# VHH binders against p49116, part 152

Target 1, 238 residues: p49116
Amino acid sequence: EGPLLSDTHVTFKLTMPSPMPEYLNVHYICESASRLLFLSMHWARSIPAFQALGQDCNTSLVRACWNELFTLGLAQCAQVMSLSTILAAIVNHLQNSIQEDKLSGDRIKQVMEHIWKLQEFCNSMAKLDIDGYEYAYLKAIVLFSPDHPGLTSTSQIEKFQEKAQMELQDYVQKTYSEDTYRLARILVRLPALRLMSSNITEELFFTGLIGNVSIDSIIPYILKMETAEYNGQITGAS
Below, E stands for the ipSAE of ESMFold2; O stands for the ipSAE of OpenDDE; V2 stands for 0.75 times the mean of E and O plus 0.25 times the DockQ between their complexes.

## First folded at step 12 (VHH)

Design d35 (framework vhh_ozoralizumab_d1)
Fold by ESMFold2-Fast, scan of step 12:
Structure d35 (fold): chain B 238 residues (1-238), chain A 119 residues (1-119)
Amino acid sequence: as target 1 above (238 residues)
Amino acid sequence: EVQLVESGGGLVQPGGSLRLSCAASGFRFEDYGMYWVRQAPGKGLEWVSSISWDSSYTLYPDSVKGRFTISRDNAKNTLYLQMNSLRPEDTAVYYCATHFYSGWEPDYRGQGTLVTVSS
């Protein structure tokens, strides 16, 4: 009956670690990424529909889609993060690893392909000039995906996804009334998110902070954090 | 040469406390996140706690939350784990750990320190 998302869910403000180091290091990148991940988890948890699914179901949803939510967050926060600078630092590191024979050429190619796909996605979203409301609904569409293997309550999840799609359509038609095909251009970008490897995302952005522990394993603990703990993670104050 | 040296383990009764230390050398400790992992007899590695480079971010699983506290002293290149209200299931070898290349290099761990909680 009520709207799936409110204005509160449109606000998505990433606070970067300060000050930025003179030379980018692995931990600054991981800290920045972790703040974005925690902000994304807190955002999802704040949605009444998400809480209505129950803890077991909502945990399973986030485990399945965290990489898609994180990538949308990277696109939305690309300028705040100086994402292009972070990716350039990673590329430089990979090139140096070739010189020292630390990594195989095949592994470097896999990682480079992932970085190029990420850049292409973020550039496409920037060119479309996706606004805060559109990002909120795209994240909701991704979050309420009924087609991940092993999910329960699939019918209810599908209803929430359809509600997100309908509310996005209503918003775009009202706000961008002269651009008849805007919604279609936005939605055709989403399937690319599922082609990106969550394992490579973990290696690029997270292992420097949480070690070899999988993001999948940590998600239940993040979702149980109190609001003050979430705020500490997303601002760096605890 | 990177070195991580754990200390502070020992035999303790249930409900007791221990403080583990990890002395780090061979890298800029202040630039890297640190974490504790443990391995119980006959089991795999379990993540225990993580702390960011500047201590602004800490994370704990439910199994240790409220009982364990991770901290660091960047001036001394030392990581700590304060363990309170210890339980028999906390019995494990505890390792100090870090990553340098966002997962491209092997996880760097020390030799570990044995914690035995016995009643």
Scores: ipSAE 0.005, ipTM 0.242, lowest interface PAE 11.3, mean pLDDT 82

Design d36 (framework vhh_ozoralizumab_d1)
Fold by ESMFold2-Fast, scan of step 12:
Structure d36 (fold): chain B 238 residues (1-238), chain A 119 residues (1-119)
Amino acid sequence: as target 1 above (238 residues)
Amino acid sequence: EVQLVESGGGLVQPGGSLRLSCAASGFRFEDYGMYWVRQAPGKGLEWVSSISWDSSYTLYPDSVKGRFTISRDNAKNTLYLQMNSLRPEDTAVYYCATYFYSGDEPDYRGQGTLVTVSS
């Protein structure tokens, strides 16, 4: 077969809501995060191998890994998003919630630890200077994870993941030939994504979008959207 | 309204070849993956092959790999299945389908075309 990803899958352009408000609020944060989520879902749907698995398998994969894809997207788009500013605003909101006796100390600790893990992950990726090709293949490795509970077609998913790993290795060895251990440094960052709570990600970034439902509950709807509707969500246009 | 019309089936001897075609209409063919499924007499549906929207990826079960080739012509809204080295076990009604809905049980199927492999 041909390559798992084409050059078009390397392009990952996040368009932020404009203008940025003078004071960050839940609506702006939610809109920004939603655009990244929809961009990530649209990216996944555009992969021929992903399409070949069929709708039920596609939906199950994305339900299982959306938080990992989203976190990789946050790292990749950290500068475009001014992610440090968004996280500072979230921390300020959290501190206000403590002061107003709206959250328990244990919950606040969990949320702060999540924010620190997210910051550390994004800083690690920035320090490694991960390029667009590397991000595309890391997202593919995460997407084609055969080890989530309840998946069908796990043998085929594993083959796609191995193909992603092989193509990443080929790219890194050719592009960064002088750095023998670069691939190893990149790959050891991935397990940390599995330790980040999807429930806390929902609370921090999607409070205005989902209310009482979960992101994995709306994923089937998102994956069935037409291209024009995806474009509307990722740009804020109708 | 999705319409899929298969053709090209017939009687063929073991070791022979057939080329199936599927004419698609009622949807943006170029945006969807496509696949072939078959149903042998007295048996359930069996997935035969899948192809991505851009033809860059194709998928086959071991039972047909190396013998069957799926392809598409997006300009003509047509899906193809080239079947070589046919075996009696390949005898079935072959259906064209949009695979995005399911690999094993497609959401949309045509009426099918019968392939009989017999002496």
Scores: ipSAE 0.005, ipTM 0.202, lowest interface PAE 15.4, mean pLDDT 82

Design d37 (framework vhh_ozoralizumab_d1)
Fold by ESMFold2-Fast, scan of step 12:
Structure d37 (fold): chain B 238 residues (1-238), chain A 121 residues (1-121)
Amino acid sequence: as target 1 above (238 residues)
Amino acid sequence: EVQLVESGGGLVQPGGSLRLSCAASGFRFEDYGMYWVRQAPGKGLEWVSSISWDSSYTLYPDSVKGRFTISRDNAKNTLYLQMNSLRPEDTAVYYCATEFYSGSYYEFDYRGQGTLVTVSS
């Protein structure tokens, strides 16, 4: 049995819409986020171990973890997205919404807390200087999480997660041999992903494109798309 | 200022087709994504379709996917919705809408007066 991930899974290139509009708007942010989501789903679908789980299991798995995969993708692609600029614009919008009394104070508080958690996560990953191999394995560890409610084939999923952890350990020990505790510092970041609400992620990044439809509802259809259709969504060419 | 003017609605029989248009002015149309949304009698606003600023990305809910096609002509500042295989449940006032980032995440920022589509025998 070969490695869980191939070198092709280290390559994770987000193609941003261009040119950037004169003013940041919901649709530009949502199109950028959608491209990242589709890139993340295509990445997951291309893993042989993921396909081996079968369609029902792999769909349930992605529905449970898409927010974690998306957040890791945001951290990995933070520079190409100018994520700090996007988050600053979102914060400005929320301040304006408070002043215009468009959103409840409780909702604004929840959204602001989510943004702070997201900023903290992305800053911690940047400070650790997580490389492409490490991101690929962290995404695999998140993807093959056996502990979500309602999952089938949990023993198989756990086996793939353990394989991802072992391959990450081998990589880190060879590449960062001088830093004995690097792997521990990286892995301790992952629990924070479970504390971020998928509903708030949808409101911040997907409202402009999905409207009244949830990401959860479209995941089965994204996973069943033909390769050409995936490529169209990833590059924006349709 | 910002104006969105919808047209093309009317009475059609089930299975029929209509093409809606939205003429936009007062902003750089080519820089913003556009929406179609609808409101059936006695119900709330429902999202119908989205299109990116450059037409490279479009999105539809299952209720209209395969039947409706959104498109735009940036040279003419015009948004279109081609509606095929119309059903009685498509009866609604259809609005053209756009969101600026300074708007609400829960609401469409600008919309026109709408155009009525009635599907009945």
Scores: ipSAE 0.000, ipTM 0.163, lowest interface PAE 14.5, mean pLDDT 81

Design d38 (framework vhh_ozoralizumab_d1)
Fold by ESMFold2-Fast, scan of step 12:
Structure d38 (fold): chain B 238 residues (1-238), chain A 121 residues (1-121)
Amino acid sequence: as target 1 above (238 residues)
Amino acid sequence: EVQLVESGGGLVQPGGSLRLSCAASGFRFEDYGMYWVRQAPGKGLEWVSSISWDSSYTLYPDSVKGRFTISRDNAKNTLYLQMNSLRPEDTAVYYCATEFYTGSWEPYDYRGQGTLVTVSS
């Protein structure tokens, strides 16, 4: 077998909706997030090892980890998205919701804590100067997680995760040879992804989805899209 | 409209070999994983092999590993299964399948008509 990921999988280019409105709104945020989600799903589906696991296993894996993949994508694309500006707009909206008594104080605290965790994660990745190759392998480690409840083929999934870990180790050792502890610093960031609620991510970034549809419910359909449909979603051309 | 047409089945003696082919049309063959599945008389569908879109990954269950080889020719939109050291328990209708991409959670929904392989003396 060859490597788990190729140079094609390292390339992760997000195209933003244009023009960016003067005042950020739910539609723009949702469109931007949807493009990132579709790009992330298309990225996963393009991995030969992932494809070989079969549709049932692919759907289960992505349902279990989409929030982790999405959050890694937010960190990787933070500059392109102007993520800090988007998060500031969300915070402003939440503060207005407090004044208008539309959300309970407890709920607002939960959402604000989530935003803080997201900012801390993205800042830590930026400070570590994670490169595109490292992001690709971190996403692969998250994707090929054998420990989610209800998964079949867990031994094969674990094999692919171990392959991702080994290839990341080889890359980091070769590219950052003088930094003995770099891999450890990178890997200890991953557990934080599982502490972030997928429900709160949906509320923050996908509240503009038509039909009150959950991400969990649309994942099977996204994974089944043809390449032309993916291209339409990730560029906004339909 | 996805179309898959299997061929190459037949009667062989134990220890013999067969090469199955699947002609695909109606989708971008080079973009999708492909699978072989089989159904023995009176039994359910059994996964036989899978191959990624670029042939870099192939998977086999222990029952056929080392005996069967899956391959594909993206220029010809054709999937192959080379079957060696055939055993009576390999007797089944063999189906070509691609990734399911509409309608149901069931894997192998886009499978062809099948080709019968009979292994007996």
Scores: ipSAE 0.012, ipTM 0.429, lowest interface PAE 9.3, mean pLDDT 84

Design d39 (framework vhh_ozoralizumab_d1)
Fold by ESMFold2-Fast, scan of step 12:
Structure d39 (fold): chain B 238 residues (1-238), chain A 121 residues (1-121)
Amino acid sequence: as target 1 above (238 residues)
Amino acid sequence: EVQLVESGGGLVQPGGSLRLSCAASGFRFEDYGMYWVRQAPGKGLEWVSSISWDSSYTLYPDSVKGRFTISRDNAKNTLYLQMNSLRPEDTAVYYCATEFYDSSGYYEDYRGQGTLVTVSS
């Protein structure tokens, strides 16, 4: 078999909604986040090894890891999204909600801790100057995680994760040959992704979603979309 | 709506070969991964092989690896399983399969009626 990922899987280009509003609002943030989510799921579905596991396994994997994929996408696309500006707007909204007595202090602490963790993660990735190939393989490592509860075919998933790790190691060793500890520095960042709550991610980025649906509940439908529908979502062309 | 029709089964001696075919209709065959599964008399379903939509990835359990080859022809909506060096233990009804999610979010496993493969002297 060939490599787990091809050059097409390294390309990860987010198209932001235009025009950018003078003042950030829930709709702009939600549309931006939705485009990133759809791009991330289209990326996963396009991997031949992923499809070979079967739709039941595919859905279970993405349901378990969408928040990790999304967070890696936020880090990778931080400059394109002006993520720091989006987070500042969210923080400002939270501070106004305190003054208007709309949220409990405990809830605000939970959300602020999540924002802090997210900022630290994105800053650490930026400092390491993670490239497109490294992001692609990190996403593959989190996607092919055999340790989520309820998974079947864990042996095959583990083999694909090991293949992703092996190909990442080969790439880093070849491309950054003088930095003997680079792979270790990159990989120790991944556990932090599992400490961030998917419920809080939904509250921060997806409050503008139509209907009373969770990201977990819509994942099977997104994975069933045809290429043209994915392209419409990630470009907003529809 | 969705139909999978297997063919190519039969009686073969140990060490022989058979090629199974599966004709698919009622869905966009070229967009879905496909599988072969088998059921020996009195036993449960056993996964035999998987192939991605574009044929770039194929998977086999150790029990058939090196002996069986899965392939597909997307232009003909047909899935194949080439079986070589057949053993008595390969005797089973072979089903081609695919997986969909319905509008309510429930998983739907589609299989055909199967084709019987008997390996005996």
Scores: ipSAE 0.006, ipTM 0.376, lowest interface PAE 9.8, mean pLDDT 83

Design d4 (framework vhh_ozoralizumab_d1)
Fold by ESMFold2-Fast, scan of step 12:
Structure d4 (fold): chain B 238 residues (1-238), chain A 119 residues (1-119)
Amino acid sequence: as target 1 above (238 residues)
Amino acid sequence: EVQLVESGGGLVQPGGSLRLSCAASGFRFEDYGMYWVRQAPGKGLEWVSSISWDSSYTLYPDSVKGRFTISRDNAKNTLYLQMNSLRPEDTAVYYCATEFYTFGPSDYRGQGTLVTVSS
């Protein structure tokens, strides 16, 4: 009917909490991550195709893919977030926890492996110099994934994913015409997103704000936010 | 060492108001986000509201939005929850909570204050 995404859906601007604390702490990390999660959910709900699937399907899709969307957002916003500094602080805390015997070695190993996978993913995206248009379509491809268990309207979701793939292909072939294999190099990065644990992402980035409430539980609330209310949450103006 | 002490609970009629307070000690209150959770009889913990360290960000679920207001006074190390238009389903023990850097759910929660909404 028209393009899946408009130019407004390519714009993805994260506003960081200011000022940055003298010492990086869990609250600053959590607030920064929450702003990115809210931006990602607001981005998804603004897509007409997404709205057309209805509230129940929207909630199910986002519950299934929020970790993939969030990780793509981390990669896209790595510089504005100073993500390398955040990850270094987390690693330093984990090393101190090993020394003080506060956490099991197996758990620390799992968390460290997750951080390494995240760093590898962000570095690969940076090395490929993924642009804002490419990020928007990669997010659309993961959002409109028809293969999650329990989904309804899977045929329509699959059509929207195929439309995202086609529009990404058209963009890459026209914009990077001399790089015949660029699209393939980009797409082979996506399966790595599904190997990263949403539970570990939640522990690393969201425990300080959400505490005993899971991301899964707050997704329906975030998706129902009005634009003015969403702006109030990310700027503190209300 | 870390201590959270809730107060302000009580019996109130439907449509009434209560203001809960939480006095924090043993940590740098101004550096940490704070939140309220509640537990109704026979149910699990339900998140009620969150506030950032600098009050620039607040969050509410649909069940309390427009009725409850979270706020804090960093000079007094105190967290507040203003509850208006109370309903029988708001009956619960209300807990003040915070999170330090840890992997897994924080157990830093006060002992709670009981709110009963009935006639």
Scores: ipSAE 0.000, ipTM 0.185, lowest interface PAE 12.8, mean pLDDT 82

Design d40 (framework vhh_ozoralizumab_d1)
Fold by ESMFold2-Fast, scan of step 12:
Structure d40 (fold): chain B 238 residues (1-238), chain A 121 residues (1-121)
Amino acid sequence: as target 1 above (238 residues)
Amino acid sequence: EVQLVESGGGLVQPGGSLRLSCAASGFRFEDYGMYWVRQAPGKGLEWVSSISWDSSYTLYPDSVKGRFTISRDNAKNTLYLQMNSLRPEDTAVYYCATEFYSGRYDEPDYRGQGTLVTVSS
């Protein structure tokens, strides 16, 4: 077997909806987030090792880890998305909801804590200056997580995760040879991804989805999409 | 509509070899992973092998590893399974399947009729 990821899998180019509105709204945020989600799922599907696990396993893995992949994507694409501006708009909307008594104080607190955790994660990745190769391997590590319930082929998934870790280590040691502890610094950031609620991510970024359908329920549909249909979603063309 | 047509099965003695083929149509074969599954008489489905769209990754359970080889020819829309050192316990109907979203991995929508492999003296 060759490497788990090729140079093709390092390329991760998000195309934002245009024009950006003067005032951010739930539809613009949702379309931007949906494009990132579709890009992330298409990225996963393009990995030969992922395909070889088969349809049921692919669906189960992505259902289990989409929030981790999405959050890594937010960090990687923070500048392209103007993520700080999007988060500020979300905070403004939440402050208005408090004033109008539309949401409970406990819920607002949970959502604000999630935003703080997301900002801290993105800032830590930016401070470490994580490159495209490192992001690709971090996404592979979270994708090939063998510890989610209901998985088949668990031993093979674990093998692919270990392969991702080994290839990341090799890359970091060769590229950042002067920074002996860089890999450890990067890897200790990953557990934080599992502490962030997928339900709150859906509320923040996907409230504009028609039919109020969960991300979990649409994942099989997204993974099944033809390349042309997928490209239409990520570029805003039909 | 997805169509998968398996062939190459037959009667063979223990230690013998067979090569199975699966002709695929109705989808972009080159874009999807493919796999072989089998069902022995009175038993459930068993995964036999998987191959990625570009052939760079192949997977096997321990029961067939070292004996079976999966391969594909994207120009011909054909999947293959080379079976060597066949054992009586390999006796089963063999189906090819795709990553098409047809249900559980262990219970895929084969779209194929299968090909019978019988290993006996």
Scores: ipSAE 0.006, ipTM 0.423, lowest interface PAE 9.8, mean pLDDT 83

Design d41 (framework vhh_ozoralizumab_d1; at its last look DockQ between E and O 0.01; V2 from the best seeds 0.00; counts 0 for: pae E 14.0 > 2, grease 28.6 > 24.2, placed apart)
Fold by OpenDDE, look of step 13:
Structure d41 (fold): chain B 238 residues (1-238), chain A 121 residues (1-121)
Amino acid sequence: as target 1 above (238 residues)
Amino acid sequence: EVQLVESGGGLVQPGGSLRLSCAASGFRFEDYGMYWVRQAPGKGLEWVSSISWDSSYTLYPDSVKGRFTISRDNAKNTLYLQMNSLRPEDTAVYYCATEFYPGSYSEYDYRGQGTLVTVSS
């Protein structure tokens, strides 16, 4: 079998809504997040090994790891997205909700901690200066995680994950030969992704767009979306 | 309109061979992974084989591994399933399917009408 990833999987270009508003409203944030989500899922779909797993399995995988993929995408696209500004805007919106007494003290703390975790993770990735290849392999490792409950074909998923890890290792060895511990430094960031709540992420980034509809429920539809249709959406004005 | 048309089914003796074909139209066949499923009488759908868009990956369940071979010709928009060493338990209607239905917002894969394979002495 060929490599798990090719150069085509390294490209991960997010197109932001245009024009950028003076005030980052909920709609702009949600649209930006949605584009990233779609890009992430369609990236997964472009992987031959992912296709080979079949509809049921690959849908289950994406459902299990969408938050992690999304978060990696945030880190990778932080500059293009002006993520710090987006997060600041989200905090400001939350403060308004706090003033209106719509959230409990415990919930406020939970949400603020989540935002902090997101910021810290993205900052840590930036400090590591993770390149496009490394991000692609990290996403693949996250995608092909066999340890989620309810998955089928876990042995095959594990094989794909191992392949991703091996290819990453080879890449890092070749590209960063003088940095002996780079691989380890990169991989130790992955556990932080598992500490992040998908529910809170969904609330922060998607509530204004999908309302009461869950990301989990729309994943099959996103995966079924034609590439041309997706491209049309991300290039269109919103 | 998206269309998948299976062919090549028939009656075969145990130990025999068949080659199934699936003609695809109405979408960019080369962009999508394809797979075969089968449904035996009184049973649910069973996954038989998968192939990536570029044929770099092929997967099989243990039940058919070593006996069945999935392949594709993107220039001809055709998916194939070579079935060797057929067994009575392979008797089923075989369907060609795509994981991603172009232009569809359905949670379900698109598949054709199927072709019947009967393995019997």
Scores: ipSAE 0.037, ipTM 0.462, lowest interface PAE 3.0, mean pLDDT 88
Fold by ESMFold2, look of step 13:
Structure d41 (fold): chain B 238 residues (1-238), chain A 121 residues (1-121)
Amino acid sequence: as target 1 above (238 residues)
Amino acid sequence: EVQLVESGGGLVQPGGSLRLSCAASGFRFEDYGMYWVRQAPGKGLEWVSSISWDSSYTLYPDSVKGRFTISRDNAKNTLYLQMNSLRPEDTAVYYCATEFYPGSYSEYDYRGQGTLVTVSS
């Protein structure tokens, strides 16, 4: 079969809510994060190999990796999102929760460690100057992870992941021909994504979601959306 | 070899002040978040404060907020804790710690030898 990804999968344009408020609030953070989440889900659904695995497998894959895809999206869009400003606002909101004695000391530690790990991941990706093609293939490698429990079609998922890895290798060797170790440096960043907690990501970025519904419970509905509806969710337009 | 060395502890009266220092070496200090934890005699570890690599994020539990200030000087590879309005309850061995993140894993419980702070009249 042909390439795993086409040029349409390299484009990953995030548009922020406008205007940016003078004081960041939970609603602005949640809107920004929601746009990134929907952009990431639309990206995954548009991949022919993903579609070929079928609806139940698609749902299982995305439930297992949505936080990793979201984190790669944060790193890719960190400058457009003004992620450092968003993280500062989140820390301010966290401090308010501590003053109200809503969080245990252990939870505070977990949350701050998550923020530091996220910040370090984004810094390492920026230091490597990861481009849009590389991000697209990294997201594909994360998406087609056969190691998650409960997956069906694991042999086919593994083959798609291997295909993503080979296409990334070919791209890096052609585009960065004088940097022999670039591929290895890129790939060693991926295990850090498994350390990111989806529970904490929800608390940090999605505290304003309607009815406190978890991200994993809405994934089947997001994956069934029509393309025009995705575009409305990504931009806030109808 | 990663090394963290705390200093600045001592005996102080209630209401007094101390400034703790943590000298870091053996890693790129400026790339990592840091924190202070403490252990009172016969008790478990208690988180005291956190600071991001660039100082843009600081956090405190209610027990020390407004009295303690965490800071860092990345040029000198040094972490600080300014402790004001000290109380007998603050008596503990204080440790600095780092979330060491070489490549793709965390060494969360990496800390120094500690410095004793005793608040008593």
Scores: ipSAE 0.000, ipTM 0.240, lowest interface PAE 14.0, mean pLDDT 80
Fold by ESMFold2-Fast, scan of step 12:
Structure d41 (fold): chain B 238 residues (1-238), chain A 121 residues (1-121)
Amino acid sequence: as target 1 above (238 residues)
Amino acid sequence: EVQLVESGGGLVQPGGSLRLSCAASGFRFEDYGMYWVRQAPGKGLEWVSSISWDSSYTLYPDSVKGRFTISRDNAKNTLYLQMNSLRPEDTAVYYCATEFYPGSYSEYDYRGQGTLVTVSS
């Protein structure tokens, strides 16, 4: 078998809705987030090893890790998205909700803590100057997590995760040969992804898309889309 | 409409070989992973093999590993299963399956009609 990822899997190009409105609204934020989600699903679907696991296993893996993949995508695409501007708009909306008694203070505190954790994660990745190859392999490590409940083929998933870790190590050692501890600094960032609530991510980024339907429930449909249909969703072309 | 048509099954003696084919239509065959699954008499469905869209990854359970080989011809929209060193326990109806079919919730929700493989002396 060849490498787990090819150069095509390193390419991760997000096309934002254009133009950016003068005042950010729920529609623009939801459309931007949806494009990133669809790009992330298409990225996962394009990995030959992922396809080989089969649709039931694929769906279970992505349902378990979509928030981790999405958060890595937010960090990777932070500049393209103007993520800091989007988060500032969300914070402003939450502060207005406090003034109007629309949300409880405890809920707003939970959401604000989530935003702070997200900002801290994205800042740490930016400070480490994570490159496209590193992001691709970090996403693969997250995707091929054998420890989610209810998974079949866990030994094969573990082998793919180990292969991702080995290929990341080879890349980092070759490319950043003078930074002995770079790999360790990168890998210790991953546990933080599991502390971020998928429900809060849905509330912040996907309110306009899903109504009462969870991201978990739409994942099987997204994964089955044809390449042309994925491209239409991630570019907004009609 | 996705259509899968299996062929190549038959009666063989233990130790024999068969090559199964699956003709696919109604979707972009070259974009999707493909699978072989089987159902032995009185048993549930068992996954037999999978292949990625570009043939770079193939997977097999231990029960058939080293004996069966999955392959595909994207120009002909055809999936193959080469079965060697056949055993009586390989007796089953073999189904071609794809991960793509609108309205399915499982990779095996849409299978072809199947082809019967009988391994007997």
Scores: ipSAE 0.263, ipTM 0.667, lowest interface PAE 3.9, mean pLDDT 84
ESMFold2 (binder alone), look of step 13: mean pLDDT 80; pTM 0.807

